# Miniprotein binders against Uncharacterized protein slr1840: the designs that were tried, part 2

Target 1, 371 residues: Uncharacterized protein slr1840, of Synechocystis sp. (p73408)
Amino acid sequence: MRQILIAPDSFKGTLSAGEVCQIALDVLAPEFDCVAHPLADGGEGTLEAIANNLDGQWQTVRVQGPLPDQTVDACYLWLPQEETAVIEMARASGLPLVPVGEHNPEIATSYGTGELITHAARRGAKQIQLAIGGSATNDAGLGLLMALGWQFLDSQGQSVGWGGQALGKVAEIIPPVLNAFPQVTVLCDVTNPFYGANGAAQVYAPQKGADPAMVQRLDQGLRHFARVVREFDGFEINFPRAGAAGGMGGGVAWALETKIESGFTAIAKLTQLEQAMAGCDLVITGEGCFDHQSPQGKVVGGVLELAKKINKPAIIVAGQCQLSQTVLPNVLKIFSLVGPDMPLEKALQHPQTALKKRLVQVKQYLIQSQN

## First folded at step 8 (miniprotein)

Design m12 (from m0 with S45A Y49W)
Fold by ESMFold2-Fast, scan of step 8:
Parts: structure tokens; sequence; C-alpha cells
Structure m12 (fold): chain B 371 residues (1-371), chain A 82 residues (1-82)
């Protein structure tokens, strides 16, 4: 047991993946050769996890915010050796940017996210990883596409404008000429279709400020836009995942011919997780799942499947979630932060202390084991 | 070459458009309709790919106009094949 890869998710609400790695290094590195490989699922902390692995350069751009009269300073991560930009749409078009009481998906625009993509392309990006969690929008990526030079016109030949309300007005589509445009991969863990009972508006628009009448108008707009896209070039926009970020998953798949991947899969590929894992004797992974009813997260599940594929043993450090039903044969042991010596309340209040305590036990286990 | 191929596709799409109209108006043959739909879908996919690469906005707009008309007729033919 000489070389250990420490490949955790964040303990959401308490510790970043980087902080988890640092605590593990502090406990284990005196006795073992440890490599930190913090991970994410495409949500909060994604740029920070990737930057920690690949030492990227932060780019700050002043862009259109989610509200029409709003501008924001949004950052994205530039990876010069990979010629790749990593963009979180929420930093330009996200729900947290909207003041309480002003959430409105009929007017919220993704235009600023398109400005980040334009900036990254001009910087020389050959690939863009676009994380689309946390959106304020239900505009099917219309704003994003307008920032890239797409024109959407109403029946009078005028621009439809911004927001989810614009979708129902589209009568004509005029695409730009996009020579040598970067390959875009969308990071998305939801499976919702573009429209309908399980679609973008019905499921997600309420959390973005929509009342029931607005949800119906937004869904009708998405249905109208789907018909216009089908008439334009035959593309069927109503597929699983197309509903992500108010239909942006569908809009960019259509317009930019994007790949759609789980956040974990995209991050694992970008950070060369399989290669890092192959170079180690053991993987330690984990997450702060404190809910008995929650399954293990996408990161822990992905790490375990990868470890199984390349025949590497794994140790899990997790909050309280029940993992026994999903444990693979290569899992040596599971350490729960919550136990007889650490009540849930204390673990939530002092997560660093709880994690250190369990990592000391992991160290003891590894010293005593033949593996 | 891309511009010449787009012009060739536009002409073929016009021919398929005329054939689709003829099927709707005169014949109503489901097998013939399926052939037109299949050929049109392949040409639409190729035209879309080439349109993303061309620097000629007038040719591009003409191809898109024809695609819109052809797709509408394809939908009409599909409804008849149900």
Amino acid sequence: as target 1 above (371 residues)
Amino acid sequence: SDEERLRQIAEKLKQLLDRAKEIIEKTGDPDEAQIVLFEAELLIAEARWLALETGNPDLYREVLRLLKELLRLIEDVRKKLE
C-alpha cells in the first residue's frame, strides 16, 4: 500500500473537495505516498476542482447578467495546455445572481453565457466544457445563441428579444457562419425532456420564479420552438437531457452539435482520472452524504466503477448515507463520519474534526492490513 | 467545392420538393413517399453540415429556405403515411 489516490467529491455545505484532499494529505502523507485528485459532479465547486488538478488560469469577463438591465463580472477557467475552457453558466446566467423577489424565467436570459463562450473561442479554445447547473433561465439557450450570432425573428421580421417569453414568438431562424468553432461538451446530470409534464418548464421553472400560468406559457413556448426547429432542419429537440437549464441542453445540442455528458464523466476525462488511478495502489473516495435515503453521489459511484474496471481497491469515507447495496467487490472498507462516537449533529457542526477522526482510522486500517 | 455541393443539394431538394408535391396531389403511393423522405433527410443532414462551413450567406439562406419548405412537405407526407 505505498501509493494512494485521494479522489473525493465535496462534502456539500461543509467542505470543498480540495479541503477534503488537504485533510487526507495531512493525516496520510507521513506514512504513504499520496496524490490529491479532487473531483466534482458539474455543480458548485467544478471550476475549483479542475483548477486544482490542472493549474488553470482564471479569466474574468464583464457580461450580460440573467436580468435585462444587469451586468456581471463572470469568471471561467482557461486551460492553455489542453486548449480547453471550462465555463459554469450559473456564473453569468445563474439563479444566485437574481435578487430575491425578482426571479422571472420569462425575462431571464442566457446571453451572458454566450459571451463567455465567445471570449473563450477568441482566446483560442478548441474545446469548451459547459456546466449548465443552477440556471435562472427557461430560454432554451436562445440568449446564448444570440451572443454567438444567431438571429431569431418574429412574424414581423423583428428580433424576438430575450427570455423564455421569446420562444413562442420565433418564426424565422438565421444561423451565423461558425468556421472553426470549438467543440462544446455540456455537463448535465438531469434526464428531463425539452417540454411536457417532465420537461424543463413543468419541472424547473417554479424554482426560477414561475407561477402555474407562467409555467404553461413557458411550456407552450418550448413546444412552439421545438416545432420551428424541426421545420428549420429536421432536428428533434425533445430528447432526454434536452430540458436541462430551461431547455439549453436541447438548444445547444441542436445549434452547436454539442456532446452531453455527466459532470463526473467529463471531469474524469479532462483530469485524466483513470491514468492517475492506474499509477496508484489504492483509491480513497468520499462525499458528505448525511441523508440515509440518498444513494451515493455520481462522483463516488463513478470512482468506484472506474476502480473496478482497472482492478484497484477502494476505501470510502462518507457522512451517513447507506452505501452497502451499491458497494463493489473491490471496496475494502467504508468509513462513516456519523457513528456511535460521532453523532450527526456534531459531524455537521464540526466536519473537519469528524473527517480527521475517520481518516486516522483509515490510516490505522491501512497500516494493519496486508493490502 | 462546398459552395458547389450546396448548390447541387439545393437543386436536388427542389426536385424532391416537386416530387413530394406530386405524391401529395396525384399518386399517394406510400412506398414512393418513404423513398422521398429518406433521400430528403440524407440531403438535409449534408446541407446542414456544409452550411456550417460555408462563408456565402446568400447561398446559405437559400438552402435554409428550401429546407424549411421541404420539411413542411415531409411532415404532410408523414401524416398521410399514418
Scores: ipSAE 0.000, ipTM 0.120, lowest interface PAE 22.5, mean pLDDT 81

Design m13 (from m0 with Y49F L52W)
Fold by ESMFold2-Fast, scan of step 8:
Structure m13 (fold): chain B 371 residues (1-371), chain A 82 residues (1-82)
Amino acid sequence: as target 1 above (371 residues)
Amino acid sequence: SDEERLRQIAEKLKQLLDRAKEIIEKTGDPDEAQIVLFEAELLISEARFLAWETGNPDLYREVLRLLKELLRLIEDVRKKLE
C-alpha cells in the first residue's frame, strides 16, 4: 500500500491541524498507510500541532498577565525527549487576554512570558522555542527580561516599571548573574526593524490600542532604548525582525543571544518533517483559508517546497483556492472545500462534513491513479 | 542550507570590499561607491537574518567586520572627493 504523509496546517477558525489529520485518517487509512504530521507556522495552533507530533506534556503556570493588576493561568509544552520547552508568548502576554476597552501598549507588559521561560529553565529545558505572535505589548521584551532578573533603572535609580512607556525612562542596565541558561529560539515571520516608519510601534501599536500620539511616544521610547543598549555593550538592536512583538525580537536577541527562525522552519526541524516525508510516497497538505487573499499559507508553501526538494508528489486540500497562484510541478491536484457542490456558507457552517467530502474525492483520485 | 548561504554572502562582501578599494585607488567616483554601499547593505540585512536563524555567531561576526571595513573605505572616498 502507498504510504501517505498527512501534513496540514489548521483550517483557521474551523478545524485544528490535529482534527484535519484525524478526518483524513478516517477516510484514507482503510485503503492507504497514513502517517499524521500536523503542522503550524508559529501562530494559532502551534503548541497543539507539536504536542500531536511529539510526546508533549502540558505545564500550567500562574503568571503576570499583560495588564499590571492581572494574573493568568498560562500553559506551555514540555518535550522531555527533546529537553525542549515550547512557549507561546500570547498565552501570557497576548492581545486576547486584554479585556475589551483596555488595550494599551504603553502599560502592557511581557513579564508573564519571562515567568514561563524561568519555569521552563528550572524544569530543566536545554532549549526553548518561543513563538512571539499575538503580543499585546510594545515593551521590547523589557518585562520578560525583568522576570529573568534584569534590572532597568531610571535617572533616579528606581525601576522603570512595566510597559512601552518604560522604554524612554531607561538610564541604567544591570544584567543578572546567570549560570546555565537554555538556548532560546524565537519563531518570527516578520522582518520589521526595531523602530522607524516600518518599526514595531509604527506598524503594530495601532492594533494594540495606540492612537497616533501614543505611536510616536512608543517609537521614541524604542529609539531611546536602542541608544542605551548601544552605550551599554555596543549592540545594534535595530535589525530586520527586531521589531517583532513590540520589539521583543530585538530585546531577546540582544539580552539572551537568541536564534531567530521562521515558525514553519523551526516546527519542521523540531518534528523532523523532512525525514517523515522521505519515508512516504505522497504528501497531503492543506489549509482552510476563507478570509481575504494571499495565494497559499506559509505551512502549505513550506511543505510544497520541501516535497519538491526531495521529489515527493503532493496533493493540496484547501478551504478555498484561486488558481492565480503558482503551482509547483510536483503538485498532482488541488481539492477545494468550496465548490459547485459545497457553497462557502455551507462549508463554513459544516467544515468537518466539507473536508470529509473532499477527502473522499482525494481517495477516489488516488485509487484511479494507482495504474 | 542557511550556513552555505551565509558563506556565500561573506564571500560577496569580501568582493564588494575589494571593489570599494579599487574605486578609491582608480576612479574616486562617489556614485559608484554608493552603489557598492547599497549592495552591501542588502547583503548584510540578509546575513543578519540568516545568522540569527542558524545560530552561527562566528560567521555573523565576520559579516559585520567586512561591513564595517567597507563603510570606512566608502567614507574615505567621500572625503577625498570634496
Scores: ipSAE 0.000, ipTM 0.092, lowest interface PAE 25.2, mean pLDDT 83

Design m14 (from m0 with L52M E53W)
Fold by ESMFold2-Fast, scan of step 8:
Structure m14 (fold): chain B 371 residues (1-371), chain A 82 residues (1-82)
Amino acid sequence: as target 1 above (371 residues)
Amino acid sequence: SDEERLRQIAEKLKQLLDRAKEIIEKTGDPDEAQIVLFEAELLISEARYLAMWTGNPDLYREVLRLLKELLRLIEDVRKKLE
């Protein structure tokens, strides 16, 4: 009997990675020794995927929301054995928390995300994984840093306050003293710099409610803050990835000496994916993309790279795959949910049924391959 | 200890700052000046990380002060090398 690792991404909009694993276990486990290892790329479903792999404890904290007069109940994942907290900034400072018509990156603050970090550090975290997708903010992480005890003062010696509008006012920086602070790793898959045509404000502020005039003010604020940081301690904040989450990637790299990793890489390390894969004979991975224009996902790509590195064969189960077999040297076979026996509309309407049908074919393929 | 390492780094940074100043004032070897500044930047990276965890605000401020001075010296060196 083969030992099989089931290491999928979510089928976005239809099935969680955990649900994909459960369906695979239901089909394959009677004949094969299966291990579930649901994954994510640092976006939607990240905390749930990690909680399913590790014995995680959900922590709910009442924190500052993205708007000044808003309080939210935000949860993060505590992993006691790993002494690690996993925080999604969007749960405290995210775009979905802002009511329709009230999106404004000049006032939106990341302070609540800093409160989650503070809570995790006091809980005893030695490591923090910070996923920074879905932000409502363009404040370079100033709110987050203020929650950690950083002070940013204007030319009159008063606090600059919150929001992207504060960046252009910073004249003095007073850092806190941190006796035992966790190592922070930022999960980030964008490469945008801090400011400029491809920077945080120009690329992402419009989706957060900025009109063109506001985008220009925000970009000028980021440029000003970059100059102040350089004068403060010589840090060059305008690097690739620094623009993530309204400049938070840059701000926390500067202030907290964060590591920046792809979401998949951080999650794979945290869940010991390579070690789990080494203990198996075969890996089954997948994603639920149905678009003709969609490339191979970060999770599937990462799993295949690891499998190749340690010489393990892989099977892909995907919604609709455009990759040829010749591009994937260690892939035994690709199973698409959409096919002659499963039209696109039926697969979209009944994703659990479509996935189960393909996993039955995977099972038949594996049994025949043993003979 | 982290504090002992930070004090060693602070002392080394003071030595590198003094050496950079000497090279600038005496129009010394520009390649040597660049090496001194590069070595200082590596030490600053280590010191910044350690200073965040030791809870010693005086040592953290000392490291940041030396970095600010070194950055001014880097600019002066680059102007001299033009």
Scores: ipSAE 0.000, ipTM 0.192, lowest interface PAE 17.0, mean pLDDT 83

Design m15 (from m0 with E46Y L52F)
Fold by ESMFold2-Fast, scan of step 8:
Structure m15 (fold): chain B 371 residues (1-371), chain A 82 residues (1-82)
Amino acid sequence: as target 1 above (371 residues)
Amino acid sequence: SDEERLRQIAEKLKQLLDRAKEIIEKTGDPDEAQIVLFEAELLISYARYLAFETGNPDLYREVLRLLKELLRLIEDVRKKLE
């Protein structure tokens, strides 16, 4: 019996990676020996994909939300066998938590994300995977660091407070008493620097509620903070990736000496994807939206590179794709959810039905290829 | 004690600051400036480590103040060497 690894990403906005795996299992088993290995790229669906792949325990903590007078119940994933916590900052400090009309990166704080890290450390975490997509913040991780015991003081010796507006007020940095924090790896796929025309404030603050004047103030705050950090210990915070999550990439790399990895790479290592793939005869992977946008996903590309490395064939199931299978190495066939028998409108309304229909065709293809 | 050691490091950093000022004012000799930069960077790293280990915020504040002064001077010397 052929062994098949089902290693998809989510179909953004429609199906989780776990749901994709379950539908594939329902269609392909019992004709094939299938192993589910849901994946993510560090964005939407990351915690759910990891929880489905590994024996994870959800931890719910009441923490500071992105707005100063807001508390939220945020969950993170605890992996006891790996002694690892997986934290998605957006669940504590994310843009979706801010009511429409109240988006303001001058005020929004990452403090709650730091409270999740503190809780995970007390839980016994030796490692933390920190996904920093979807932030509401432009505070360079200042709130996060404050939750970990860092003090940032203004020229009068008072706390600078929270939000991107605090960055321009920092005159003195006092780190916490030396405590062993877990090793933190930041999951980040953007390359933006800390400040400047391609920096955190200029590129991302408008989406978080900033008008042009506020963008300028936030960028000046980031520049000021970079100068203060350089004066503090000589660290140059303005590097590629430092601008991620309103400068949090830079802030935590500086303060916590974090590693920064692509989301796919970190998740593939954590879930031992290459080892799982080596144990199978072929891999079925997929991702995408049902819209006409070109795919920018990393999961399918990463899976195909691993499949090529260990010489395993792959089948791709994509939301909408016009790419020829002959262009991609190790790809046996590409199945698009949208086609003559499944119009885009119907696929958007009934994504489970669309996916099931294509997986039935995958099954028929595989049965015929046995002969 | 760690406090005494930090005081000795602070004094050494002041001496390096004065030496760097003299280099700037007199010759701008790049080889001599590189020696000051290297020695200062080692002392900064060590002072930072000791200040963190003591857990004494007042001692750390004093060391940090001196480190800021020296880092600014190091940057000035580095720019002059370019």
Scores: ipSAE 0.000, ipTM 0.100, lowest interface PAE 22.0, mean pLDDT 80

Design m16 (from m0 with L71I R78Y)
Fold by ESMFold2-Fast, scan of step 8:
Structure m16 (fold): chain B 371 residues (1-371), chain A 82 residues (1-82)
Amino acid sequence: as target 1 above (371 residues)
Amino acid sequence: SDEERLRQIAEKLKQLLDRAKEIIEKTGDPDEAQIVLFEAELLISEARYLALETGNPDLYREVLRLLKELIRLIEDVYKKLE
């Protein structure tokens, strides 16, 4: 009996990675020894995928929302055996929490994300995985740092306050003393620098509600803050990835000495994906849409790189794909949910049914191949 | 001056770090070394106030760096005893 690792991403907007795994187990487990290993890229579904792999405890905390007069109930995942907390900043400081018409990166704060970190540290976390996708903010993590006890003062010795508008006012930095603080790893898949044409404000502030004048002010604020940090301790905050989450990537790397990893890499290490794959004969991976101009998504791409490294064959199940499997190393076959037997409209309306139908064909392929 | 006082605090923290190293070398007891942290912590509030008053964060940064080094030294001894 062949042992199969089922290691998919979520089918975004339709099925969680855990649901994909369950459908695959229902179809394949009668004929094969299957191991479920749901994955994520650090974005939507990350906490759920990790919780499915590890014995996790959900923690709900009332924290500051992205808007100054807003509070939100935000959850994070506590992993007691790993002494690790997994936090998605978007649950406390994300765009989905801001009502339509109220998006404004000049006032939006990351303070609530800092409150989640504080709660996790008090819980006893030795490690924190911080996913920074989906932010509403352009505050370089100043709110987060203020929640941890950092003080940022203007030229009159008063607090600069919250939001991206505060960055240009910083004249003095007073760090806290943090006696025992967990190691923070930031999950980040963008390479943007802190400021400039490809920086945080120029590239991402418009989607957070900034008009061109606001973008210019926010970029100037980031430049000013970078200069103040350089004068304070010599740190160069303008590096690739520093622009992530409105500059939070740079801010926390400077202030908390964080590690920065791709979301897939951090999750693969935490869940011991390489060890799981080594114990199997074949890996089945997939995602809801396979990008044929960029031939692999982050999760599928990472799984295929690991499969190549340890010489394991792979099968891909994708929402739709026009690529030949011959251009991908170690890939035996690609199965698309959308095809001659399954029109796009039907697959979109009944994604569980579409996935099950395609997995039945995967099963038939594996039985017939004998390979 | 406030700057001179910050330098005195930095020098005292260097002495406390050396004292902690000596305690660990002779006894291996992190609890005895941790007593040094209580003395260091009293100096930090003063250093922070003086840094704010002088507008010179470089001296406070150095004071904070020394405190962090002292904390890490003691934490490492606790980890080795686990």
Scores: ipSAE 0.000, ipTM 0.117, lowest interface PAE 24.0, mean pLDDT 82

Design m17 (from m0 with Q34E L71F)
Fold by ESMFold2-Fast, scan of step 8:
Structure m17 (fold): chain B 371 residues (1-371), chain A 82 residues (1-82)
Amino acid sequence: as target 1 above (371 residues)
Amino acid sequence: SDEERLRQIAEKLKQLLDRAKEIIEKTGDPDEAEIVLFEAELLISEARYLALETGNPDLYREVLRLLKELFRLIEDVRKKLE
C-alpha cells in the first residue's frame, strides 16, 4: 500500500486546508495509507493550518486595533509542546479591521500586535512566529515596539504617538530593559526595502488608503526614522524585506534582532514537512484558484520543490488549471475542480462536492498506475 | 513582463553556475558554493510561480536545469573535501 502525504493550501474563500485534508482522507484512506499535513504561506488560514497539523490552543486577547479609538478581540495560536506562539498581525493590526472609507496609514498603529507578543511572552513562549501580511499600517512597527516598552520621543521630549505620521517626529529612542525574551521569526514573502521607489510607502501605502501626497509624507517619515536608527546604534534598516508591513520587517529586525523567513519555509520547518514527505511515496498538494490566477501559489510551489529535491512524485488538485504537465517535471498529473462535469458556478457553490469528484478521479488514477 | 523576468532569471542562474564552477576550480570551498546555491534557490522560487502564470515550459525547464547543475557542482565540492 502506497503512503500518501496530503499537503494542500486552503482553497481561498471556499475550503480550509484542514477541510481539504479531511475530504482527501475520506476518499483515499480506504485504499491508501494517508497522512494529513495542511499548509499555509503565512497569509489567510495560517493559524488554522498549523492548529490542524499540530496540537494548538487558541488564545484570545482584547487589544488595541489599527485605529486609535478601536479595540479588537484578537486570537493567536499557542503550541505548548513546541513552546511556540504563532501570531498573525492582521488579526490585531490588519486592513480587514478598518471600516471602508477609514483606511489611513498615517494614523493606523501596530500596537495591538505588540500586545499579542507581550501576552505570548508572559504565557511562556520561547519562540514566536510572526506573520506580517495584511497590515493596515505604515508605522515601521513603532506601535508594536511601544507595546514592548520601547519609548520614541519627539524634540520636546514627548511621545511621538501612533501611526506612520509618528516616524518623522522621532528624535530620541529609549529601549526597554528586558529579561529573557522569546526569539521572534518574521514570516515575510516580499523583498521591498524600507523606503524609496520600491519601499514600503511607495508600493503598499496606496492600498492602505494613502493618496500620493500622503505616500510622500510616509516615505519621508521612513527615511527620517532610518537616519535616527543609524545615528542611535549604527543599524542600516534599509535592506530587502525591511519594507514588509509598512516597514515592520525592518523595525523588528532592528529592535528585536528577528530572523526573517518566507512564510512557507517557516511553516514547513515548524510542521516538519520534509520529514513527513520523506516517509511517504507520493505527495498530493493543491489550492483553489478559479479565475485568471496561477494554480501554483507559494505553498504548492514550495511543496513541489521539496518533492523534487527528495525525489517524490506529486499530484496537484487545483480549482482551475490550463497548464501542461510538462511545466512541472515531478508532477504526475494535475486535476482541476472545474471541468466538463463541473462548471465554475457549481464548483463555487458546492466546493466539497467538486473536490470529492476530483479526488475520486485521483484515486482511480493511482489504482490504475499500480497495475 | 513575466516572460521577460523569467529570461532575466535564467541569465542570472547561468552567471551563478559559472561562479560555482570558478569556486570549485580555485578554492573548493563548499560553503562559498552554498551561498551561490542559496541565491539560485531564491530565484527558482520566483521562476516557479512566473512560469506557471505565463505557461512557458521551456523557460521553466531551463531554470530548473541550471539549478540542478548548480546543485550537482556543490555536491561534488562536498565529496572532494571529505
Scores: ipSAE 0.000, ipTM 0.086, lowest interface PAE 24.6, mean pLDDT 82

Design m18 (from m0 with A40L L71W)
Fold by ESMFold2-Fast, scan of step 8:
Structure m18 (fold): chain B 371 residues (1-371), chain A 82 residues (1-82)
Amino acid sequence: as target 1 above (371 residues)
Amino acid sequence: SDEERLRQIAEKLKQLLDRAKEIIEKTGDPDEAQIVLFELELLISEARYLALETGNPDLYREVLRLLKELWRLIEDVRKKLE
């Protein structure tokens, strides 16, 4: 086992995927040929993981925040060789940007995310990867589209304005005049439809500050907008995944003809993970909390499925793990940071030290197995 | 304050768990419950960040306990469907 691919997720709240890779390189590279390949699932740490993998250039833009009177400095990643921009909507239109007690999906806007897309297009992007997790919004991407030149007018011929409350007011849609526009791929791991009991408002608006009455108004707004879109060009916006990010999945699929992929799949393709893995003898992957049935296992699960497909053995390094090694056929061993020698509290407060200790054990295991 | 925010997150996590249980009981759909877990993951990320900053890791243990309970419930539903 001379060639090792280090392909971890972030240890959420403690270590970035890049930091995990660097610690692994420091421990393993003296005795093994290691390649760092930090990963993400489209959520926390996505831009950082891709930047470390593909020599990305950070772009900081002052844009509209999720609240009407808010501006934020939001960054996105420019990948010059790939002619691709990677944008996390949460950095411009995300729930964490809203002060406690001010969460309100009726007024929260995705306009700032549209400003990031506009900036990337002007920079020369041919492709945009748009991660839509963590949204504060239930506006079906209307704000984003308005930033791109779309006009949505009420029955009086005036702009409907921003927020989820605007959806129910749309009477006329005016698309922008011809633009050369990049291909947008939305990174989405949920299957919710645009409206209904399993739709954007019913499932996600409560976490964004909606009470039951507001949820009902938002769902009716989404239904109204869906009817207006059908009348405009015949598009059926109520499909699985259309409900993601307060309906943004549907809105941009309609208006921008986006592709939709799982976060891990899009990142794995963009970073050429399968090719990197094929060039190695072993994969080391990991995350902060490992349970193969948990959503937190998406990156590790994806890496393990890919490794199985191309017949590569894997080692898992996790912050906390409740699975036995026999559960997964291509997994050689699972190492947990949290254990009798490392309580959870210490692992959270000294994550670099905890990870290094486990990687030393990984190194010992590999040396013993090689002989 | 950060401590007040951690308390609000803990309360929200309990509400989401109750919601996920209701979804499973009414629809029998583990995929719908998994959607709620996605929201829990975002709050876990914030809780861990605040715990590191304030030195209060107890909330992270509570979050992991809630996730474990929810996945056990989803697994029970899947077993019944097989």
Scores: ipSAE 0.000, ipTM 0.090, lowest interface PAE 24.8, mean pLDDT 80

Design m19 (from m0 with I35L L42M)
Fold by ESMFold2-Fast, scan of step 8:
Structure m19 (fold): chain B 371 residues (1-371), chain A 82 residues (1-82)
Amino acid sequence: as target 1 above (371 residues)
Amino acid sequence: SDEERLRQIAEKLKQLLDRAKEIIEKTGDPDEAQLVLFEAEMLISEARYLALETGNPDLYREVLRLLKELLRLIEDVRKKLE
């Protein structure tokens, strides 16, 4: 009997990766030996996918929210066997936590994300996976670092305070004395530098509430902070990916000597995807791509590349994808949820039904292909 | 291995730096320059973090030199494309 690895991304806005796996198990497991391996790219659904795949324990901590007068109950995932914490910064310092009309990257702080890291370290974490998508902040991780004991002082010897407005005031850096600290890996799929025309403030601050004048002040603050860091210890903070999450990518790389990985790569390693795939005869992967112009996502692409590397055939189940734009040598067949028998509106309104229908066709394809 | 990957990145960065200079001086094609810069950005990010893990000071120094040169070039090109 064939062993099938079911390794999908979420169908964003409709089905979680875990829900996709459950529907596939319900359809395929009676005829095949199936292993569920839900995945994510470091964005929406990341903690849920990892918790589904590994024995994870949810930790809820009351922390500083993105606004100075705000507290939030933020959760992260503790993986005791791996001695690893998985933290999504957006749960403590994210744009969705800010009420419409109150977005302001000049005052928004990443302090709460630092409190989650502190909690995880005290829990016994040896590794921290930090997903930095969805930030409300443009503070270069200053708040996060302050929560870890770093001090940033102005020319008068006073704390610079929180928010992107603080960056331009930094005159002195005082690092904490840390006897032991977990290794932090940042999950990041944007390439923007710390400052400049394609930097953190110029590209991302507008969506966080910045007008053009504020964007210029924030970019000037990032440039000032980069100079201060360079004078402090010679670190060049203006590298690609350093601009992620309002410069947090740069700030934590400098201060915590973090690794940076694509979200998929980090999650694949953490969940031992290659080992799971090697133990199976075929992989089924997928994502909810209903946009005709959407390329294959990072999860599907990563799964297919890994399957090719270890010589495993793959099947794709997707909302809709442009096969003509890609050559996929190890892909046996692509099943689209949208088709002549399933109009787009119906698939969007009844995604579970649409997915089940296509998985029944996958099952029939696999049975017929062996005879 | 981190050290072997870092060596591969250093060699590729040298090639991309030379290619970026050729594009600026000879063709001036912004789309072609942008593709080279995108590839370089991916490698620079990876090389920076791997350099922090390596035990080879000469290789680390060479990678940092290439990173500094390419970051200056990237910033100059981006200012031009504005």
Scores: ipSAE 0.000, ipTM 0.114, lowest interface PAE 20.8, mean pLDDT 81

